# Designs tried in a protein design chat: VH-VL binders against o27280. Part 10

Target 1, 266 residues: o27280
Amino acid sequence: MDSMNVPEVLEIKRIVEESESVKTFIFSWDFRREVRPGQFVMVWDFRDEKPMSVSLIDPVRSEIGISIRRVGEFTDRVHGLSEGDLLGIRGPYGRGFELMGRDILLVGGGIGMAPLAALADEATARGMRVDALVAARTADELLFLDRLEAAGVNISTCTDDGSCGFKGFAHERLLTLEENHDMAAVCGPEPMMFQVMRILDERDVPAQLSLERYMKCAVGICGQCCLDDTGFRVCAEGPVFWSQELSRVREFGRYRRDPAGRRVPW

## First folded at step 11 (VH-VL)

Design X64
Fold by OpenDDE, second read of step 12:
Structure X64 (fold): chain C 266 residues (1-266), chain A 118 residues (1-118), chain B 107 residues (1-107)
Amino acid sequence: as target 1 above (266 residues)
Amino acid sequence: EVQLLESGGVLVQPGGSLRLSCAASGFTFSDYGMTWVRQAPGKGLEWVSGISGSGEWIYFADSVKGRFTISRDNSKNTLYLQMNSLKGEDTAVYYCTRGDYSWPLDYWGQGTLVTVSS
Amino acid sequence: DIQMTQSPSSLSASVGDSITITCRASQKISNYLNWYQQKPGKAPNLLIYEASTLQSGVPSRFSGSGSGTDFTLTIRTLQPEDFATYYCQQSLSTPYTFGPGTVVDFR
C-alpha cells in the first residue's frame, strides 16, 4: 500500500454529471485507507494538483467519489477527461465531520454540498434523521437532490432567483425553519456559512463548518492555507471546524487569501 | 483616515429615479462590505441595503426591494445606490457606511439628503 | 423582521451622572447587537459591537451588556459630549434593524 502522501494513479471508473458545471469522478478505493466525510484529497492531473472534497464513500462498492466544479484551467482539464482516464489521488487529508445526536441539519451551498452528501450517507446509515437545506443560485445548480432523497434525507431547497424552493439565501431560509437539531454541518460560500453559523449559534445548535482555502502541501507544512489570527491550517486543523473555533478566526466570512497571499473579498 | 463622502441627493418627484454615490478613502475599499442606511427627517435609522466586498452578495430591506439597486466599483473606490420608483417615504438622509453581515458599521459618511416631493 | 425597542425614548441627565439605556429584540439575537451614537446634524458613530465590545477610540465610560433579547448601554460619568441620541442595532439577520433611539439631553 502506497503512502498517503504519494499520489496513487487511479482510473476514473465512472463520471456522474451532477450539473452543467459539476461532475463526480468515481474511483475504486482500498478502504484499508480510511476516509471520512469532510476530508479531502489532492487530485493530480499530472500538471497541477488541487484539493477536492470527497463526496461519495461507498465501502460496499469499494468506491469513492470526488465532485469537481468547473472553475478554472485545472478543472477544465479534469472535466475534459473520460471514463478510463487516469488521475493521481493522494490522501485523504484533514479533519472530517463528527456525527453526534439523532437529528442533523445539513446546510450546503453549491459545491459545498459535496462533502455534505457523503455525510448524509453516513448519517442515514447510522439511523439518524437528516434534514438538508440545499442552496444554489438557480435550480439547475442544486446538487445531489436525487441522491439525498434516495438516502431518505428531508430536503429543503432555496435559490437566489426563486427558481426552486425558497427564494433567497440559505440563512434566510433557515430563519423560517423552527425545528432545532442536535448537530449541524455547513459547507458553501463563506458569506452563507458565516450567517448560518450565527443563526445556529443563537439557537444553541452545535455546528461544524467546512472551509475552502488555497492548499499546496495538504500536510500542514507550507502554510498557504493558514487562517488569520489563529494560524489554523485548513489542511491540518480543518477543513472541518467547530463554530467555536471559527468564531476566533477573523478571516472567516470576511476574506480569503489567493496563491500570492493577497486578500480577496467575498 | 477612513473617509466616506456621499453625493447625489436632490429633490425629485414621486416616481422619479436617482443615483447616489459614495466615495471611499483611507482604507482598502474592496476588503470591506458596504451598507446604505437612511434616516427620514426627525426619525430613526433604517437599514436599506448591503453589498459584499466583491459585490457578489447583495441584500435589501423589503421596503426598497425591486426599486433600489446597490453596486460598487472597487477600481474607483465608489459605492452606488440606484433608486427607482421613488416615493415620499424614501425622503431621507442617506448614509454610506463601512460594514456588512460580517462587520459592524464602524464608519459613516455625513450623508446626502434625498427629498421626494411633488 | 426582528423588531428592536428602546427604553426610555428620552432621558434628561447631568454631567457626571451614570445612565443606562435598554434595548430589546423581538427575538433572541445572542450577542449580535451594536450601539451607535448620533449627534444632531451628524452621522452615527459606532460605540459597541457584539453587545459588549468597545469600539476602538471610544471612552471606557461606555459599556454594553446583555444577551438574548435584553441589552443595556451604560454611560458612567456622563460628559458634555455624550448628550446625543443612541441607537441599538441587531446584526443577526437582514434587515439589520435599528431601535427607535434614545435621546439623552441636559437636565
Scores: ipSAE 0.900, ipTM 0.946, lowest interface PAE 0.6, mean pLDDT 95

Design X65
Fold by OpenDDE, fold request of step 14:
Structure X65 (fold): chain C 266 residues (1-266), chain A 118 residues (1-118), chain B 107 residues (1-107)
Amino acid sequence: as target 1 above (266 residues)
Amino acid sequence: EVQLLESGGVLVQPGGSLRLSCAASGFTFSDYGMTWVRQAPGKGLEWVSGISGSGEWIYFADSVKGRFTISRDNSKNTLYLQMNSLKGEDTAVYYCTRGDYSWPFDYWGQGTLVTVSS
Amino acid sequence: DIQMTQSPSSLSASVGDSITITCRASRKISNYLNWYQQKPGKAPNLLIYEASTLQSGVPSRFSGSGSGTDFTLTIRTLQPEDFATYYCQQSLSTPYTFGPGTVVDFR
């Protein structure tokens, strides 16, 4: 087995409070181990292990960031940690985003902005023009706005309640934007991603979408994250998929499977 | 066999409220988004509202936003449409249909007539 | 919002005829278009989805084509039971909008 599969116990260097429910945990990282936006790591709190997207990649500071939304027992425990505390991290795993062209559109919803923020940093560093559509339920749930702005990203916001930017959903806002891009990267709730994907398809914009599924092994062995009728493993073939790949995935945007393997609707 | 049965359509005065129900059977209700479509007498079809399988994603036509509420009880296989501040232009046969952003409206109920008149 | 139009608004045909109904969207909607049949006093029935895919149980004499803004529904060898109103519906984005309908009656 590759040594990368053994969790490395790392000290939390810094914690950034992104929102009421989201924190970014910063770790020292040896960049001899390459990490790409869109990839994930397995975070181990010595009781449980969960996949988390990498939201910050900083080779200069030799740091990575992992943004975690408080949504359950595991994340509750992690959110209770302080700087100096320890976590186990193994990875990175999965297929990350590919950058194409000169103009890129990022469409993110909620915590889905985590991997996209990392992608934005890479894209801007490469001199690409980056437009980001950042969606959330409310203004206070919009993530990484200051970070994106500082990076030179052109930001458009939308909120369900209209508390910031466009009132409505991301796909609705996208319809009002006429500009085409060379490629798009999408991450967020699957109902959002599904509808955004259709719009991008209509516009002939190549799109990559990042899926979230329950994962255990992260190495394509257990099959827990398999997508129905395709054999795609989110941890191995994903989590980033091209729209053409997802068009073959019947469950995409419709349902997911819980830890017991039961279908849960969106 | 997939079946959808609407109920609750009655005569109501302008400004009144009404709750429609749609009882579903013959399929796993929670697996599908559901939609309300209405048809005014002698007119065409108008999309009114949609709701995802879990109920977390809800959509409305502008004509009913702020006045109508869509909900579902998956334990009862029932879809609801709460209609408040009803107007004359809301007079229509209201259809319950299976489908949402990811699925065509492949099954329809026979509809229930809502009449808004003074 | 995406506006849908249909042509003609009504047509008369004989049993055995082939008829074509057109639907146009105010903007490109790729193949995200559905066709419905509604008989008087009845609920609509899905005929075609994604512009050209025949719904299960629908006779093969029904066919759909088109992409972008212009779509067509064709009924070959019209049958007596095909007397109805036909609606197109875009499924690209909310609000989902229907065409005004095309009434098909028999000559």
Scores: ipSAE 0.923, ipTM 0.959, lowest interface PAE 0.5, mean pLDDT 96
Fold by ESMFold2, fold request of step 14:
Structure X65 (fold): chain C 266 residues (1-266), chain A 118 residues (1-118), chain B 107 residues (1-107)
Amino acid sequence: as target 1 above (266 residues)
Amino acid sequence: EVQLLESGGVLVQPGGSLRLSCAASGFTFSDYGMTWVRQAPGKGLEWVSGISGSGEWIYFADSVKGRFTISRDNSKNTLYLQMNSLKGEDTAVYYCTRGDYSWPFDYWGQGTLVTVSS
Amino acid sequence: DIQMTQSPSSLSASVGDSITITCRASRKISNYLNWYQQKPGKAPNLLIYEASTLQSGVPSRFSGSGSGTDFTLTIRTLQPEDFATYYCQQSLSTPYTFGPGTVVDFR
């Protein structure tokens, strides 16, 4: 068996500026290669390769969108590209979100709204009722609001500085809502997800959370994406986990490991 | 042996400012979130503020939001509380404790007394 | 904010007694409840976290129980070092509110 999938080189069809720091890169895509919300792709800029979440899945236009936040050298280089430039794409990989029931809660922080926007499109297309709690530090960093509204999603917002919606963190806003849903999907900074999970567990709402860890091979062979305690591979058994699976993982919410294997706090 | 040592508590006039420090030793400081808890004389415990191990996640009680800031210097193993616009109700012993959203408050310093009085 | 209450506010007891202190949250908090002991003039000490798990080094005469909104701390066979004030604290969400305390005095 081959050790790694070879990237397909694709032309950037369109670029959408979602915020000052976030761009969505849109590619033509052959949907015989299925893509599900919550799965990821490896994006290759011919120097380095990073996992990125799919934010748009549009079989009608034969397009996928990949939302990328500028945070370092790799993402700075990608943000400098133009329509017509090339990127390598491997995937999709990982376990995506599973939809259940009729009433769905999405809780997203920052760029974590990217896979949830794709999930929202699928849920609303199935006729489900979707509530979304969209969190960021400031109003300018709230992502996908117009797209979610156009899809019929009921949006609540919170910002750390109070510039839009509730002043505070996602878990604090969630506590004040006291709604019951059939399931929740959560993606964002891991401290946010930890605190949101506590509230969802208290309310007996089944929750799926999307984790991020360092990845190299993306197919589960190299062991770089393993979680302590359970040995779950984020690229294979995840990145989407049920809250019950994560309750057995002491690492979740408390620390991560860098590429050298060193423990890093949140 | 885990040790936390607060300092900086003094008498301050209303409207004044003061910075508290907490020196940590006996553990890898950056691996742990930290918290300030205060106790007014003869009263119970009040959670004031917390900060994650990296310093990136910061939380405040409503009674101190906008007046207090929390910070840490992981290279010096030190936690700080900057208190501005002090009021009489801020008079308390301030405890430094280890813990945050992910851990209970398992180790505490001896406390430092802040008195706000004219 | 999640309001915490404790009962009784104080009690008198003798060495060898068994006592129970109760704590109630203003909303369901699952098992996200901690207990602390504070002796006069000293910092608090963690006794119990997650409602029923004893902190390392805490004697087995201490036990915690409850879930949802109602919790208890039980001390079996009180010792002289157990005369103190006891606080509950919810850990479901910020702000991490404490109960008002229960003073256990030596009779």
Scores: ipSAE 0.745, ipTM 0.890, lowest interface PAE 1.4, mean pLDDT 90
Fold by OpenDDE, second read of step 12:
Structure X65 (fold): chain C 266 residues (1-266), chain A 118 residues (1-118), chain B 107 residues (1-107)
Amino acid sequence: as target 1 above (266 residues)
Amino acid sequence: EVQLLESGGVLVQPGGSLRLSCAASGFTFSDYGMTWVRQAPGKGLEWVSGISGSGEWIYFADSVKGRFTISRDNSKNTLYLQMNSLKGEDTAVYYCTRGDYSWPFDYWGQGTLVTVSS
Amino acid sequence: DIQMTQSPSSLSASVGDSITITCRASRKISNYLNWYQQKPGKAPNLLIYEASTLQSGVPSRFSGSGSGTDFTLTIRTLQPEDFATYYCQQSLSTPYTFGPGTVVDFR
């Protein structure tokens, strides 16, 4: 019985370059340790530790994938790694997505597509119809398009600059789409998620949204990822929340807190 | 007390440019998205542009896209609206208001008049 | 774009009256609707947000109701300071469109 709280040192089996700024690191995984789309792991490079969403779950190959966007010192170091190098992985943690119905809508922005890609694989494997609205600032930042297409996902793209698909934000594109779904899963920048959530609410589409917050312990102890003013811990009660839960979260879509606990605007 | 004070409204010729400013006080400026709303003389209100607290999320009405830019300087508690290629239909009182997609427009400045005429 | 309409465009009332203004959206907007009051030569003031929540500092004689496409603003026991123009505004999606306004003047 392996303790989920002890990092397991794993060899990077493969690295997939998803974009200029995003890489997926693939590891061998013992699936006696269950993992669900929407859950996250703590990635340890033996200097620092950061939460990362699981973007690939492959029981056939006994592999998981973690997609990491290059955004700072930690991720810079990780992006400098090669196949065969080692990382510490502990987890998985948090509440993952729940699938229901026959038709699911995925709305993702940027790296937010990571957990949704994993969810897409599960949904399609279950024979669900999956529509995905994939958003990014530019065409070259759109993630997992080939993978989603290969899985049979119906993709709609939108970019801020109009370089691919709909010119504008995800919520704007969503508003132009008339089809309803049995449920929706959303992940990306909170301004996007907030506005998407309202549209889904108006349409009476049950929605789950995955939040990103600064996490330290990942086990609901330190409180660094607590949400105002419910006290929800993103690492424990989340990171996947139902829209009804987030409607009670004052800070959602409005601000977040940095490692020092200071409010940071979106 | 929350205060918003617009400035920069003047008479300008069609095709001209103008920059409006909004000085904010009485609240943590960066915590709130800000919005410009305009009102033509004797007409109703028209949403023009919005910007998030960090400035990373920007929105425009179609009527001003490509011509107007919105920005903010949180260190100066100031919101800006750069207006280029001005047209007669841009003539209006321009209001600075606190609020965005996640917050109603709960505080407004007194507005500044922009007149575009030959 | 979501189009907003109001009815009536204008109405005359007396102090002490109860009046109702209606707002309609071209699409369902759930409860994402705000009401504003504007007096001549002044900036608008927020009265109601999310269709029915009274803004802090606004008198309780103001109330909002509705969901979907049809909304109402009610002013009970109209006061002299309530004579103004009232606007509804949808907050579902950009552009955040306003209704054309309803002028409430003295009878």
Scores: ipSAE 0.899, ipTM 0.946, lowest interface PAE 0.6, mean pLDDT 95

Design X65
Fold by OpenDDE, look of step 13:
Structure X65 (fold): chain C 266 residues (1-266), chain A 118 residues (1-118), chain B 107 residues (1-107)
Amino acid sequence: as target 1 above (266 residues)
Amino acid sequence: EVQLLESGGVLVQPGGSLRLSCAASGFTFSDYGMTWVRQAPGKGLEWVSGISGSGEWIYFADSVKGRFTISRDNSKNTLYLQMNSLKGEDTAVYYCTRGDYSWPFDYWGQGTLVTVSS
Amino acid sequence: DIQMTQSPSSLSASVGDSITITCRASRKISNYLNWYQQKPGKAPNLLIYEASTLQSGVPSRFSGSGSGTDFTLTIRTLQPEDFATYYCQQSLSTPYTFGPGTVVDFR
């Protein structure tokens, strides 16, 4: 399969309102095209194109889902769409999560739960025990709780304001959880991921973390998503990285680059 | 050369409020998280609060949570600590330091003395 | 919270001596441990971060080691300017806690 694919125009089959700011757009998918949790697709609304994580992989229904948080002009337009409307989808791209072991810990913050939800489905389908730490600023921003619960995931929640579960950040909640896992998958704000990674490192838990960066080509050519000092391309070598890889990335958890290439602090 | 200069430390009564400032120079201020650390007279060091480069991520010690707020103005290269409901145990030299969860406290100001006494 | 302890609380040494200060965390903190030096009336200075990495500008006579719960700061060939209070600090999680300090004074 050519990585330089032209977007396929797909009809929005269903829209799931996950929260006030997050919608999941469901599309029919030909599973001859393999897709893994942690991979992303480029979503094209015929004006602009943005990378979005795959949040649902359903081979039974031959569907995939893409969860999108309303954060700007592009996502505003997409959120204005209805079932039956069209979007361009190309991909999937990037390195997805690898599952290993018997017990897996998922740590997600906000929209970072999107790829983790897909991973949870795969893990549970494989008969793994899945624990998920779901973090958000407020209770109403916690994502995929019902879905995770239905899948048999053991859920722990934390919110910045204490409106649901543990009051505090994900890494703080994680410190209170003494159980060890064979592997962890992490996705969310980098300050969260950075601190979670350290805790997992201390516990000798192998961890994979999914990064978000500005992506343009998604095929490792343009360099817009390159990480400083390493040359890692988030779209090609990532977006899922092992903790050992990220430990070499000085940029990680400290700053990112905006579309203009300027450093932006977290 | 990296420089941090604290100011605002004065004598205040219990229950009073005070705002400390830290002027930073010699580095790109927004690139670094900043931290307040205090030291009571003749005592050790105590982490008080931290703030990320953007200001979005804020942390507090339990001893000051709910009473203190931390903020920064990157356009002015200044870090702030708003202290409300001050207590005698808040009496300390307050240090501004460069660093946060991702960076050691590699540069410190000379500190400013806050005295809470009736 | 992670509690930090240090040993000894104070020690007397002479110029040229080699001294070792120990820091212990109440729980494992991997290598997320920093060492600071503070002289009377002055702000702390970073000496070592991540347990063993020497901060730029710090003399090589300073070294740090350890992982998990037990850490050590070693000063070889103690110099007159090394007489100060030394603090360890865990950087694993908030609140970032400091050890109580070790005072190194003249014998």
Scores: ipSAE 0.910, ipTM 0.952, lowest interface PAE 0.6, mean pLDDT 95
Fold by ESMFold2, fold request of step 14:
Structure X65 (fold): chain C 266 residues (1-266), chain A 118 residues (1-118), chain B 107 residues (1-107)
Amino acid sequence: as target 1 above (266 residues)
Amino acid sequence: EVQLLESGGVLVQPGGSLRLSCAASGFTFSDYGMTWVRQAPGKGLEWVSGISGSGEWIYFADSVKGRFTISRDNSKNTLYLQMNSLKGEDTAVYYCTRGDYSWPFDYWGQGTLVTVSS
Amino acid sequence: DIQMTQSPSSLSASVGDSITITCRASRKISNYLNWYQQKPGKAPNLLIYEASTLQSGVPSRFSGSGSGTDFTLTIRTLQPEDFATYYCQQSLSTPYTFGPGTVVDFR
């Protein structure tokens, strides 16, 4: 018998419809393979493979959840699957969030709340006070509100159109929130993260931000996830970076690179 | 080198509409966010609106929200400002400038004058 | 909104003078502060960004300093081309507000 290193094929145990565009796929998971909030997995649908954030880490029930937004052909196919269907999963990969102190602020935009929901569960289990700023374009796209409330998280919301909570962007809402946190964790659209990072820097709040880049190998070898200037590999040195690390990366918040190496603006 | 050329400023009646254009050259337009800044006669500078390189991130000053729309056509290297429901207080020179949330306003056009009067 | 103020609103100076212009923000903005020069009849030009970094091509007689809420622009050995209006502008958050300007006139 030979040793084969392939994605593990797992059965979809449950599907949670988080919104019209976001589903959480839940799998049984052997926690000898440790998973930390902020790490990602590569999800394989037997045609293509994409990185996805882990949104649920439940060692008691031996379950892991992966939240996926429907945005293209791959995610369309995955959203068409049912309980009992199979997906391949490689990982976890990357550096997760580190918890510090007793008071944490989470700032999440859209699907970026997925890894922060996992972090919120860990933080509350440790007895930390958790405030979350949950942002989306519309009220219908605010994610994980009931779950966060059940975990004891203090929630503030903002929507671009004002349909729920503060009308405006996350960084604008953040200016009006209390400044009483030992750390922050931020995940969402990169322009949102850039603007939030400026405010957190002004407040001297240590911040960890989770980036997304095109990935192929996910283990740091192929170079597809490298950031300009520093050479940081998002799949290895990240996806979670300290704000101090990102302050040296001119690319952050300004552009990304496509598979052909061309600059693509945000 | 980097050049920004505004056009479209004219005299319009209160309540009217007008579209300004800004033609860009000398740089990769889609790599940069763009901003409109205005200056009423004899007054200071007022930030009006910004748009990211892709066009997906758009910001407005409160004074123009709901009345103005900003857009860009990256295939034509052109920035637009659609101004509706114009008021006398909108009378100003409108400058096109390169920059957004991620860049300082480093290059400016010469401006185009919009006058809102009967 | 982050309100920006400038002092003085105007000043008169001679060629060769050294002058200082002050800008104050209504809340702490770290070093997210830019300075612009506008000569009569012309568009503004970026002089300084991030409080103290000179834009390419700006003469070394210009310098910026400060952080938090209080910032200064200093022009040493004023030249004839420096008679202009100077604006500060915060870049911490939208809306990106400008100060009201400081007019530097020749005496």
Scores: ipSAE 0.743, ipTM 0.888, lowest interface PAE 1.4, mean pLDDT 90
Fold by OpenDDE, fold request of step 14:
Structure X65 (fold): chain C 266 residues (1-266), chain A 118 residues (1-118), chain B 107 residues (1-107)
Amino acid sequence: as target 1 above (266 residues)
Amino acid sequence: EVQLLESGGVLVQPGGSLRLSCAASGFTFSDYGMTWVRQAPGKGLEWVSGISGSGEWIYFADSVKGRFTISRDNSKNTLYLQMNSLKGEDTAVYYCTRGDYSWPFDYWGQGTLVTVSS
Amino acid sequence: DIQMTQSPSSLSASVGDSITITCRASRKISNYLNWYQQKPGKAPNLLIYEASTLQSGVPSRFSGSGSGTDFTLTIRTLQPEDFATYYCQQSLSTPYTFGPGTVVDFR
């Protein structure tokens, strides 16, 4: 086994409270182990293990950040941790985002903004123009706005309840924006991503989308994250996919499989 | 065989409320988003509302936002449309359809007539 | 919102005729367009989805074409059961809007 697959016990260096339900955990990182936006790590709290996207990549400070939304027992435990506490981290895994062109559009929903925030940092560092459409159900669930603004990202917001920015969904807001980009990166709920993908397709904007699926091994062996029909493994061939790849995935935007393999609708 | 059966359409006064139901059979109900489409007498089709399989994603036409609510009970294979603050312009045959953002409206019920009149 | 128009609003034809109905969107919608048939007193039926894909069970005399803003529904050999109203519908984005319909009646 590669040393990459053995969890490294790391101390939580800092915790950033992003919202009521989202915290970013900062760790010291040896950048001899490369990490790319869109890749994920397996986080181990010595009881269970879950995949989490990397939301911060800081080679200057030799740090990475992992943003975690409180959604269940595992994340409840992790959210109860303090600075100085320990977590096991192995990875990174998966295919990350590829940057191209000069102008990039980021479309994110909720915690989906985590990998996109990291991508925004890389894009701006490369001198790209970055536009971001940040979506959430309510204003208090919008993530990374200050961070993105500080990086020079042009931000547009939308909320389901209209508490901030455009009232409505991301695809509805996107339709009102006529500007085109060289490429787009999308991450969030699949119903959002599916509808955003269609608009981007109509505009002939190359798009990459990051999927979230139940994942166990993270190394393409167990098959728990396999997508129907194509056999794509989210942990190996993804989690970032091109729109052309996802157009072949029947379940995309329609359903997912739970740990028992049952179909669960969106 | 896929079947959709609407019910609940009646005469109601302006400002009144009404709940429509759609009973689905012949397919795995939760696997599909569902949609309400209405048609005023002698007029064309108008999209009203959509709901995802889980019910977590809901969409409305501007003409009914704030007045109508859509819901579903997957255990009963039933789709609902709660209509409040009804107006004369809401008079129409209301169709239940299978389909959403990811699926065309491939099956339709026979519709139920809602009449809003004083 | 995306506005849909159809032409003509009505046409008269005979059994055996070939007819063409046009649908236009107020903006580009790629191939995200569906066609429906509705007979008097009945619910609509899906004929074509994604501009050109024939729905299962629909006769091959029906065909759809087009992309962008202009779309066409063609019935090659009109049958008695084809006299109805036809609607186009964009499926690009909410709200999903329908064309005003084209009435095909018997000459």
Scores: ipSAE 0.923, ipTM 0.958, lowest interface PAE 0.5, mean pLDDT 96

